# Designs tried in a protein design chat: VH-VL binders against Probable molybdenum cofactor guanylyltransferase (mobA). Part 4

Target 1, 202 residues: Probable molybdenum cofactor guanylyltransferase (mobA), of Natronomonas pharaonis (q3irt2)
Amino acid sequence: MGERTGVIVAGGQSTRMGDVDKTVVDVAGVPLVRRVANRLLAVVDHLVVNCRRDQQERLAAALEGLSPTFAVDEVPDRGPTAGIMTGLSTVETPYAAVVAADMPYLDPELLEYLFERADSHDAAVPRPEEWFEPLHAVYRPEPMAEACAEALEAADARIITPLSSLDHIVIERDAIVEHGSLRSFESVDTPEDLERARERLS
Key: E = the ipSAE of ESMFold2; O = the ipSAE of OpenDDE; V2 = 0.75 times the mean of E and O plus 0.25 times the DockQ between their complexes.

## First folded at step 1 (VH-VL)

Design d12 (framework fv_daratumumab)
Fold by ESMFold2-Fast, scan of step 1:
Structure d12 (fold): chain C 202 residues (1-202), chain A 119 residues (1-119), chain B 107 residues (1-107)
Amino acid sequence: as target 1 above (202 residues)
Amino acid sequence: EVQLLESGGGLVQPGGSLRLSCAVSGFTFSHYAMSWVRQAPGKGLEWVSAISGSGGSTYYADSVKGRFTISRDNSKNTLYLQMNSLRAEDTAVYFCAKLGTYYRSFDPWGQGTLVTVSS
Amino acid sequence: EIVLTQSPATLSLSPGERATLSCRASQSISSYLAWYQQKPGQAPRLLIYDASNRATGIPARFSGSGSGTDFTLTISSLEPEDFAVYYCQQRSNWPFTFGQGTKVEIK
């Protein structure tokens, strides 16, 4: 097959979406996570889904036909640093894109650019505004998984901690705009975000 | 230099209790998971227990679940193994070992402390 | 639990000879396998991690290979200090498990 893997980090709950697992919520006829997976698979060969154990069955249903490999969190609710670690631990390709399960506007052109920029480095991490987007980045799986594990063992769940120990390239706003859409980083986090996505993707 | 020094081993009767300690120096203790691995006389290695760097997660082999408790004091750079309800088959050299980043490997190891469970 | 089976139980060889040690897992463990060397009265020493990566300070004569369920440790030319017991260990699943060991002894 190919050289690239995509990891979707799907663990975690949104308080603002109530008791609903937003990753499988319908967005104009397609589950949210499947929209992310479809866009991701435009640039990668293998799909890994990091999730809680209680999500696995419904995520498998939402991703029917895409042959995902599941990377289930050993301990739930440890945040995205733990999800990145668990997901990347199953990857066997030299580089992997790590994306959140709630980004339905994920831009394949931008992801392609991130893979290009990551070459010979441990990571290519976008900074479209003030903050890094670690759940929309390309990593060498092993160095990143190790850095995340070390940060978690130190009880430091901040993603800045693993990134600071890596040879990473920062992709600033100007390069992002030149090679893709800023909408790529837009997530569905509230019922209002969901309604907007349903309108936009109809 | 990195050093792991086990203590607390000795002779104990079946059904008795014993607490092992491992004093650690030479690395940032709180950043790394730690483990206990044992070896019965003339036998192979058996993983016993592991604890995350923060102490928030613990793991046990089925043979010791409910009887052994792993803990750590990061302010003292010390790892512990509380062993209760000891059995003859728990007789072994107990090694303290640093778990590498991402639970990759055991390195370094202490020199071990002998626990003998006999009447 | 994942069972690791090492073979042979004993290798009787002379210095300068090539040693090939096998470790087979009861289920796929990807590349999540380490190799250790243990000499009498000593703690184990890490040789190889993640199937093929040499630990710091380990001589080039030691190499590891394999993935999935079938793994090999090779010592290209035995030195006197290499006569020891060798263990494989998997980190794919809890509980972590070790093989039963292969003893490399002088002929």
Scores: ipSAE 0.005, ipTM 0.439, lowest interface PAE 15.8, mean pLDDT 86

Design d13 (framework fv_daratumumab)
Fold by ESMFold2-Fast, scan of step 1:
Structure d13 (fold): chain C 202 residues (1-202), chain A 122 residues (1-122), chain B 107 residues (1-107)
Amino acid sequence: as target 1 above (202 residues)
Amino acid sequence: EVQLLESGGGLVQPGGSLRLSCAVSGFTFSSYAMSWVRQAPGKGLEWVSAISGRGGSTYYADSVKGRFTISRDNSKNTLYLQMNSLRAEDTAVYFCAKGRGYSGYDYYFDYWGQGTLVTVSS
Amino acid sequence: EIVLTQSPATLSLSPGERATLSCRASQSVSSYLAWYQQKPGQAPRLLIYDASNRATGIPARFSGSGSGTDFTLTISSLEPEDFAVYYCQQYNNWPLTFGQGTKVEIK
């Protein structure tokens, strides 16, 4: 399928972690976002980080040596749809994986499978439980970025809205389990999640 | 102190039904996935069924699909296993087991109940 | 389903000896493997999770190693209370599966 890009969406506020920017929180000696980036780079050639402007310097420090391209949100706090749009707008490869910055168990094998399933479609989006995981999916950058832009212009920031306009395939639980770990979707949202991650990754 | 206590086991005829319960205490029940694991007399451990923390996802071993239903009542801190169309090979001690994770992962079991015996005569 | 094969089926040793138990998976389970100890009439007890992390309260003589398809549980020096059945379990893929068990018995 040619060259691949990975987009980390890091611009969200860490509401359950207090005032701390959880993307750079230490997890057993390695910042959270760097654990995500290291796993993502096992299957992609280029790294794009979508973030708020106030995060850029500390994210650059956390990702030192990985040559990230930053896709900074001009208007902060517009939600995941806007972050995906901004991140994908900088991508120049046929497909990109979009992942959240707080998924330290990201499974490269599952991402590889998502790239394979996305071929000839606009998106491959997993549904491990009841919900789609749009921040753990593979997209054609231009169609998805454009769909996100159209949804935002219509004042509909729900991520399902751009997906509904695309030729997307849903990767159901059984296929996910056959090709990777459900742990790939586990995010660090609470102090309890952080202690669990520190224990597992130490 | 974490405690899991199974109940509802007993003797039942083939084709019959039985409902197992597991009352839990000492942790935030809704934050953890739960499983039922069984062990036939003199045999090894066999995973039967799992349910996510809020109950949105359920998983079953092929041997029990369509016959057993796992459910939970987070307001009562209780896990259930409804067992229908019971077979002789379902005879086992049924353990309630606490997963370490919330939703479909980290189903290793840090705490177990004492087990309840289900005997299906044949 | 992923099949876990434990070897040996029975390990006959004396107190003070080292026990090495193997668990082999039919497909990669990454590091998502746990080890349990079970004594007659009791529930299983978690020993090791994520292949090598010792559970709270488990003595240092227990250690786990391995990744992918080949895993080992080591008991560096057997104590009388360690004679039991040991099970490995994978939690990488559905359905969850256990090995058939290794019985560690006194000579």
Scores: ipSAE 0.006, ipTM 0.519, lowest interface PAE 10.4, mean pLDDT 88

Design l01 (framework fv_lecanemab)
Fold by ESMFold2-Fast, scan of step 1:
Structure l01 (fold): chain C 202 residues (1-202), chain A 118 residues (1-118), chain B 112 residues (1-112)
Amino acid sequence: as target 1 above (202 residues)
Amino acid sequence: EVQLVESGGGLVQPGGSLRLSCSASGFTFSSYGMHWVRQAPGKGLEWVAYISSSGSTIYYGDTVKGRFTISRDNAKNSLFLQMSSLRAEDTAVYYCARGRYSYGFDYWGQGTTVTVSS
Amino acid sequence: DVVMTQSPLSLPVTPGAPASISCRSSQSLLHSNGYNYLEWYLQKPGQSPKLLIYLGSNRASGVPDRFSGSGSGTDFTLRISRVEAEDVGIYYCMQALQTPYTFGPGTKLEIK
């Protein structure tokens, strides 16, 4: 009841689309990152945005009225493990959902299920296909941030390293389709994806 | 230590069937996705099939879809490949391999040889 | 399906010399999560394949520092800084972005 945080990881190079920062690109009248934030805020009480320093002003404008806490990466382009660490280091709630900035179809019902499954564990990480979705998962902030910091200190940036040191639950495809939409994992990467999103979210 | 041991290979006639097994030890089998990969004599590697840790997700290579069935028994730490309607071009060494988080096939068995010949 | 190609297919190398193998994919292997789903495997004569590199550039456990992977999208390179006799075998790249997973044709590295 008001003990949840959502972390949007927006600082990666994958947030670029041609010459523009795709996190603030308009999707049917609403910036991409704001669509993510609106869906996330259906199940969390606090919003944290992990980003590059050069994005902060644009993201603050796009998220106006939502009172985000910014977690700026000191060294950009260190990959998702660093972004997760920086974002979770600012969290003060027992659990936080970590999501990518380019997933406009985030399913609040699936996120709710991930929070339920994470209870009494360090993480609930979905595996809709063969690969894990660490940017669509629920974590205990302190254990995960510490595990990520240790992995980065050891020059081991792979996400399996922090996950393997944690009491984590894997949410397989069958459970995902029973409790939400696989579209929750769909990201906007290409101009074609953007046009499709504009049609779907009109 | 991690070990994967294939068995069940042999000589079979075209149109026949054969079941391959892979016995896993030294790790929590139910936490890993499993793959079958084959190699025809003097040829390269060809991915055959995948099964997720729970068994709920299954994928096949185009050359074997509809003829081969991958399955697993987590209680027995065993992986299977049921092969039917076998053809000469299915002649190969068949390897089982484990995968996790798409961070590569980090352990492979020694392989079992399947020869399809009249 | 994603088609993988490698160059060269045959690579004779003197001991101690560097070696480089190129791998190209018919479509980008860069996922929206920021990872390149490209792997490198070595099959020594009479042995099972062994993982060398995963997610484009990460060395697998036990793999010597002389091996490195680089590249992004559709162009990838495996480099051996100083070839040793035990490095002889066939090197394969593989894409794990989407099923069916596909291997390159292999590059045979042999000592001159």
Scores: ipSAE 0.000, ipTM 0.452, lowest interface PAE 15.6, mean pLDDT 86

Design l02 (framework fv_lecanemab; at its last look DockQ between E and O 0.04; V2 from the best seeds 0.00; counts 0 for: pae E 16.4 > 2, placed apart)
Fold by ESMFold2-Fast, scan of step 1:
Structure l02 (fold): chain C 202 residues (1-202), chain A 122 residues (1-122), chain B 112 residues (1-112)
Amino acid sequence: as target 1 above (202 residues)
Amino acid sequence: EVQLVESGGGLVQPGGSLRLSCSASGFTFSSYSMHWVRQAPGKGLEWVAYISSGSSYIYYGDTVKGRFTISRDNAKNSLFLQMSSLRAEDTAVYYCARDKYYDSSGYYMDVWGQGTTVTVSS
Amino acid sequence: DVVMTQSPLSLPVTPGAPASISCRSSQSLVHSNGNTYLEWYLQKPGQSPKLLIYKVSNRFSGVPDRFSGSGSGTDFTLRISRVEAEDVGIYYCMQGTHWPRTFGPGTKLEIK
């Protein structure tokens, strides 16, 4: 298999967690983003972190030793579509996994399967329930970055909009369950989620 | 210099068709989304149509949807508006306008052509 | 569709006096990404429209600092601190948050 990149989209902050940057909150001794990065690096060779400029220093500290390449949003607060575009624009491998910074149960086995299914397509995007999970998917960097860029021109903030212009394969619930854990999609977004993660990962 | 030049306007009868063109120069046309905006005699501006840089996103105003088709040819630095089933209410000066490159903090029309006049009357 | 309303529709001003134009939208112009896409354009007699202000309060390159924009949600204002003869024309607000894009009806600014 050729070389792979993992892109963590970290540019958001949760209002349900107050005004703290949740990406660097401690989860049983390890920052949230580092748990995501450690799991991602089980299946990829290179790490890219998309973030706001004001986050870069603390993310670099949380990811010390992992040699991340930072893809900083020059224009902040344009949503996850802009984050995906910025992150993927720095990728030099044929495929990249794009994941959110708040998924501490990210399943390397499921990511491996997504890379396998993405072969010969522009994207492999999971649909565990009703909705697509574009921040837990594998993409050809250039086609996806271009699709995101064009969606942003139209002021369309929905991260699934770029998928309609791509040759994408949908990974349905049954295949996800057979090849990985549904917990892979579970995010830490509330104080209750954080408490649960600390208990599970301690 | 950066400029847009419209052409193709004229007198056409109700129910007829007409194709407008907009020629771009002085900038990388393929990097910008484009708009058509019209202005009826003595009236205000009315947005007509939008096309993204790669033609993947196209939007129309309600009054023209189903009758007008916006398209572009990036190799020729040209924007088009194909108008069909024309009505008297389509009589207006038609402007093409460049939308700001998406890497900025805003979306806006910073460069406009001089306009081309379309008159729908018998 | 989002309906844009402007007030006043006719604005006679004495040279050097301040001027203020209001723009209201029928729906919030706050985009899901948190930005507000409200623009102001000036159409001088016999000319094409020209961009003055974008994203509520940002002056476009070359626009004099006597022009300023403000507002939020559904209520927006364009202010000219000291009106000059060259400012004569029709001012339009436009929303860029929702499809289709919509213009206000325009405000005609005239020198007394």
Scores: ipSAE 0.088, ipTM 0.680, lowest interface PAE 6.1, mean pLDDT 89
Fold by OpenDDE, look of step 2:
Structure l02 (fold): chain C 202 residues (1-202), chain A 122 residues (1-122), chain B 112 residues (1-112)
Amino acid sequence: as target 1 above (202 residues)
Amino acid sequence: EVQLVESGGGLVQPGGSLRLSCSASGFTFSSYSMHWVRQAPGKGLEWVAYISSGSSYIYYGDTVKGRFTISRDNAKNSLFLQMSSLRAEDTAVYYCARDKYYDSSGYYMDVWGQGTTVTVSS
Amino acid sequence: DVVMTQSPLSLPVTPGAPASISCRSSQSLVHSNGNTYLEWYLQKPGQSPKLLIYKVSNRFSGVPDRFSGSGSGTDFTLRISRVEAEDVGIYYCMQGTHWPRTFGPGTKLEIK
């Protein structure tokens, strides 16, 4: 078992919660991104945070003491594929977990299972429903980063495009439920989600 | 300011070894793949080697394969080229260049160093 | 390996006149992703090479609109609409689709 890295993708979806960066919003006394980071650090050795330049300072403050490496997007608004690409490009461990910054219910046990299943593959990606959860998955950094780069070059920012080019194993609903919870994929996108999170995590 | 600075060039005898370095600054080095390109005196450009951001993918030109080793230390923002079994035809200015593959669409070598000179002669 | 060729190898040009450089590859440079990774570099006297054109026809940042690239598959062209003194140097095409990467032999542009 080699060293592992966690990559938090924090550069997207800030527009859904007004002028406030939801990634640093307080959830029961802890910034949202810090809750995610703490859960990641239960299964990984290193932390990478992908973000925009304008987010870096506040994210650094929110993650004080955790010493994350920041992978800053030079071009904003390129979507999650670009964020994953940028984040993974800084990773030097054999595998990395990639997670969104707005998933406070991240399950370390599920991530552990994904790392195990990713062995000898380029990726282990959960598919709890009809869709994949690429922002809750384990990747071999360079193959995925390259796949993302090619997808972006082809003007196809859909995450399914780079994923389809990788040797990936799909983790279906039954395995997800056996080794974790479907709540792992719930995100905080709305004020209602935020209040729910505050209530659940208080 | 984005900058690449090569060093380590010098005079070496045939069969000898030499290690070149390239120091990167002004950008997130670990996010970029890197190249070595060389130019013999009065000749054209010749691609030498490539290393991906995490060193998982490495490629060499046919003329240097088995003799040269490209590597990097991302913590030190450094690219290296270990040259062994040097030949007279390896005499050249050696450039390091940044690959834009992971950063933007479609162009590979947007930043070049000023080069370091390697002379292989008895 | 992909062999790159250029013509002409020497290009004397009168200032203000147009110039054209041909580049050919021994095999198609169309990548599996649909893009064609053909680049043009200019090396001015005593300087390091600089990127001019990427993906056949895209001007790199800061490159004057006098420069244009075109082509497809295995045949490519760099054109300069009005050559200036500052355009003197050696122009190289390079394929970035296949490993190993390979350069053309270069075209030396000089002012008459």
Scores: ipSAE 0.000, ipTM 0.546, lowest interface PAE 12.2, mean pLDDT 91
Fold by ESMFold2, look of step 2:
Structure l02 (fold): chain C 202 residues (1-202), chain A 122 residues (1-122), chain B 112 residues (1-112)
Amino acid sequence: as target 1 above (202 residues)
Amino acid sequence: EVQLVESGGGLVQPGGSLRLSCSASGFTFSSYSMHWVRQAPGKGLEWVAYISSGSSYIYYGDTVKGRFTISRDNAKNSLFLQMSSLRAEDTAVYYCARDKYYDSSGYYMDVWGQGTTVTVSS
Amino acid sequence: DVVMTQSPLSLPVTPGAPASISCRSSQSLVHSNGNTYLEWYLQKPGQSPKLLIYKVSNRFSGVPDRFSGSGSGTDFTLRISRVEAEDVGIYYCMQGTHWPRTFGPGTKLEIK
C-alpha cells in the first residue's frame, strides 16, 4: 500500500462544549485531539489538522512531536464541509482518512479496512446505524475537495451533499463489527462523556 | 471512600535504595494522574514527581531527577517511587496525591495519603 | 524552575481578625491556554495538606466563604476575612503552570 494521510477536522462550532474548546481538553493526561492523532498515526504516514486560526497554537502544543501540517480555515465556522475541503486540499497522497477531533476511540483496524475498501473508488464511508459517518471515512482527496467546493458554492453546506457526486462505497454495520468496533464512532460531547473517556482511556 | 495509603518507608543508609508504594481504593485509579510530594522534618512541601494515568507523561523535581523513578500498575491500583542514590536531604515524609482533572482544562491535588517516613542516615 | 515566595512566614492573629498572605512567583503563571494555575493548600497540625483554592480564586468544595484568593501574573493573595481557631496551620501557595511544580515556603498561621 502507498503512503496515506490522516486529516483531523478540529475547527467549527461542534468542537465547543459550552465555552470550552474540547479538542485540547485533557483526557486522562492526554489532550483529546492527541488521542485521535495517536490512533490515526497507527494507520497513516502524514498528519493534517484542519482548524480555525485561533486554535493553531494550542493544537500545535497538544500535538508536539507528531509533526502535523495545519490546514487553517481563514473564514471561521462554515461547518464541516468547509473543513474537509480545506484539509484535503493539502493532501498529496492518493487517499486520506478524515476524522472528527472528538472521537478518541478511533479504531485503527477499522481505518485500515476503510483504506482497503476505498481503493479504486472515491470514498469508503461507514454507516453504523441510520446515518453515514462522513467525519470517519476515507476519501480520494481531489474529487472530494472539489465536491465540497461545489456544495459550498451552491449554498448547500450539508456534509452529505458531496457524497452524491462521488463514486463511494458504504461500509455497513455488520462489516464494521467484523473489521473493527462500533466504539470507533463514540464522541465526547458532554461533561459526562468526558469523565467516561477519562475512565476508559487510562 | 476514596483513600490513598503509602507504604515502604524506613531507615536506609546514604547511597542506598528504597521503593515506596501507594495503594489506591474507592475510585477508578487508572483514570487519574498521580503525584509524589515530600516534606523534610521542620520544612515545607516539595513536589517530587508526576505520572499521567497511562504513564505517557512523567515529570520530576530537579532535586530527584536521575535518582528517582515514578511508575504505576493500573491493574493493581498501585503507584510507586523507586528511590536510588539516597542522600540525607531525602529524609522526609512522602505523600502520594491524586490529580483531579477539571471538566475542561485544569486540575488540582484533591486527595492525599497520610504519608510514609523515609530516614536516610548512616 | 519557578521560585515561589510567601510573606509573612509567620502570622500570629487574634481570633476574629482578618489575615492576608502574599505569594509571589519568579515567572508569570499565565499558561499558554490563558489560565493561571495558582493554588493554595492548608496543612493543619498533624494532618496532610488539603486544597483550599485553585485557579487563583476558586474555592474548593467545602471551603468556607471567609477564604478568598486574588491576584494575577506573579502576585497573589490569600485572605481570611475573620480568622477562626480551626484555621491554624501552614498555608502554601503552589504553581501548576510550569514544570516542575513548585511550592512556596509556607506561612504559619497561629492564634495569639
Scores: ipSAE 0.000, ipTM 0.454, lowest interface PAE 16.4, mean pLDDT 87
ESMFold2 (binder alone), look of step 2: mean pLDDT 93; pTM 0.946

Design l03 (framework fv_lecanemab)
Fold by ESMFold2-Fast, scan of step 1:
Structure l03 (fold): chain C 202 residues (1-202), chain A 119 residues (1-119), chain B 112 residues (1-112)
Amino acid sequence: as target 1 above (202 residues)
Amino acid sequence: EVQLVESGGGLVQPGGSLRLSCSASGFTFSDYGMHWVRQAPGKGLEWVAYISSSGSTIYYGDTVKGRFTISRDNAKNSLFLQMSSLRAEDTAVYYCARVRWLQYYFDYWGQGTTVTVSS
Amino acid sequence: DVVMTQSPLSLPVTPGAPASISCRSSQSLLHSSGYNYLEWYLQKPGQSPKLLIYLGSNRASGVPDRFSGSGSGTDFTLRISRVEAEDVGIYYCMQALQTPRTFGPGTKLEIK
């Protein structure tokens, strides 16, 4: 396929823990978003960070040395569909991995497998349990960004709407377990999740 | 604009052979699986055969197994159905159809080509 | 093979009235993925079939919202909320779960 891009979606409401931006929260000496970026950069050549304008400066500090390209949402908190669209619109490679900013156990081996499976399709989307993981998937940037734009214009904020219009392959649990760790999908959503991550990554 | 155009139909006697073609344009043919579906005069739709995008996976309906051969030429954007040992019950309009991979629906159909097997 | 049946086989409808077509499969079309691999096609007189509904309930691009699909497993329904003259034709359900693919016998919708 050639060069690859990784897109971190950091600008959504889910990146807040009360008044705290969880993307820059310390996890055993390393900001949460940097742990995600470090793991993502094991399999991609370019880093794009989708974020709100108000968090760009602190994200630049957390990612110092990694040369990220920022894809700023002009209207914040429009959900993951808007974040994916904005992030992918800046991508210049044939495929990009899109991941959430709160997944500190992101598995490079699984991401490599998703890139392999996405070849010749618009997307490779994992389904480890009952739900699709659209913020842990590989996409052709232009088809996905256009599908997201159409969904937003129709006032349909559900991420499933753009996914259902694409030529996508579903990576089921058995294939995920064979090629990576289910822990890859584990996100930090609660203070308890954060403390567990600090203990595991110490 | 996606187009599928069938050709090669005609009148043939029982026991004869005929080769149908389907010419594809407006999309990357090598990315799509293809099907043949037929319809006898005044009757319903009957699935005939499938070939995967690469050509490696092929399936046939029970009524045509051993007599029909589906093939494709991705360099020429063409799908084929080689028909042999033709019977009166093979008389039908033959459609080629493009299949969506994961959803398995037929999103585009050709206009059909008529095969008449009669003595 | 999965056997598909439809009822009614003939459906005369007054313009503007609702219409419903039933489709039953001899085996469950619900896959472990959670999808029902059932489709609905319309063939207008002298034309090729066109897709109306896929994966049980999803409306195909360009299909008016007066068409809807419902059901799961072995029992499925296609509904038209208000029939228009252009809806005349033969409606087929098809299972896409296993090979060989099989169609229902068709339901002819006519304006009375």
Scores: ipSAE 0.000, ipTM 0.430, lowest interface PAE 18.1, mean pLDDT 86

Design l04 (framework fv_lecanemab)
Fold by ESMFold2-Fast, scan of step 1:
Structure l04 (fold): chain C 202 residues (1-202), chain A 123 residues (1-123), chain B 112 residues (1-112)
Amino acid sequence: as target 1 above (202 residues)
Amino acid sequence: EVQLVESGGGLVQPGGSLRLSCSASGFTFSNYGMHWVRQAPGKGLEWVAYISSSGSYIYYGDTVKGRFTISRDNAKNSLFLQMSSLRAEDTAVYYCARSGYYGSGSYYGMDVWGQGTTVTVSS
Amino acid sequence: DVVMTQSPLSLPVTPGAPASISCRSSQSLLYSNGYNYLEWYLQKPGQSPKLLIYLGSNRASGVPDRFSGSGSGTDFTLRISRVEAEDVGIYYCMQARQTPLTFGPGTKLEIK
């Protein structure tokens, strides 16, 4: 099969835990973002990291040896729609997985399934509960980047807006459970989440 | 200088049609989404329609959906609003406004507005 | 649809005094990216509206420091630290969180 890219969206406000950049916080000896990257690289050939300029040096250190391509936000703090757009604009493969930097339980088997379901479509987006998970999905880079650009211009910053214009398939809860773990969507948002991750990934 | 100029307003009878135009100058029109916003005499602002920079995304306010059509011609730096089945309640000043945010360092918001063109729906 | 309300609707102010306008939304304007998609516009008599504040608290280009926006979720405030004669007009809040975009009813600021 053809080559695949994985895009980690690391530049948003949600990656800050107080004054600390949580993307490089230690989780049982490995930085959070590196745990995400290691799991993502089990199913993709190329790594792109979307980030703020001020994060680039420390992210490069955390991801040393993985040869990431950095997609730096020209205007920081524009939200995940802008991060997806910036990240996908650097992709040269037919499909890319887009994931958040704070999902240390990212399931490679579920990602593999999303790539399979995205074939012949613009996107495969999971819906484990009520809401879509656009930062845990597979996209055709050009159509999605274009759709994100259009949504940003519309002052409609909801990430669901670009999805509605694409030929996307929804991966519902039953299919997710059959092909992977619901913990794939679990993020580290609080100190309690961090301690739980340190215990689980020891 | 960055400018938007509306035209095409006038007096029209109920049930009639009218086409509004907005001419853009002083910026790269094709990089910006555009809005139509209206204001009835002595009343507040009401958002009417939006069209994305490429024309691929179009949204309408509930009051005009199915009756108005927004379109654009990027080669001519022009925005249009085709109005049909006009009602007395459509009487307003119609403004075009720029909403641009795509890698340019600009922000969300309608940062440039035209002067408005008046539409009066009356017998 | 998101319903926007403002208070007061009429605001007479003595020159040099501070002024505050409240804006409330029927649904949260806070998006998952941490931003509040709320904007403030000023329409001076006989003029087109002008953007004052975007994303809740950011001043638009050319807007004086005496204007500030604050709030989050469903409750927002526009403050003018020292009202000047040129600030007369109607102030509108607007949500850009989802379509259709909706404006508040407007607050008319008048010099007392």
Scores: ipSAE 0.000, ipTM 0.483, lowest interface PAE 12.8, mean pLDDT 85

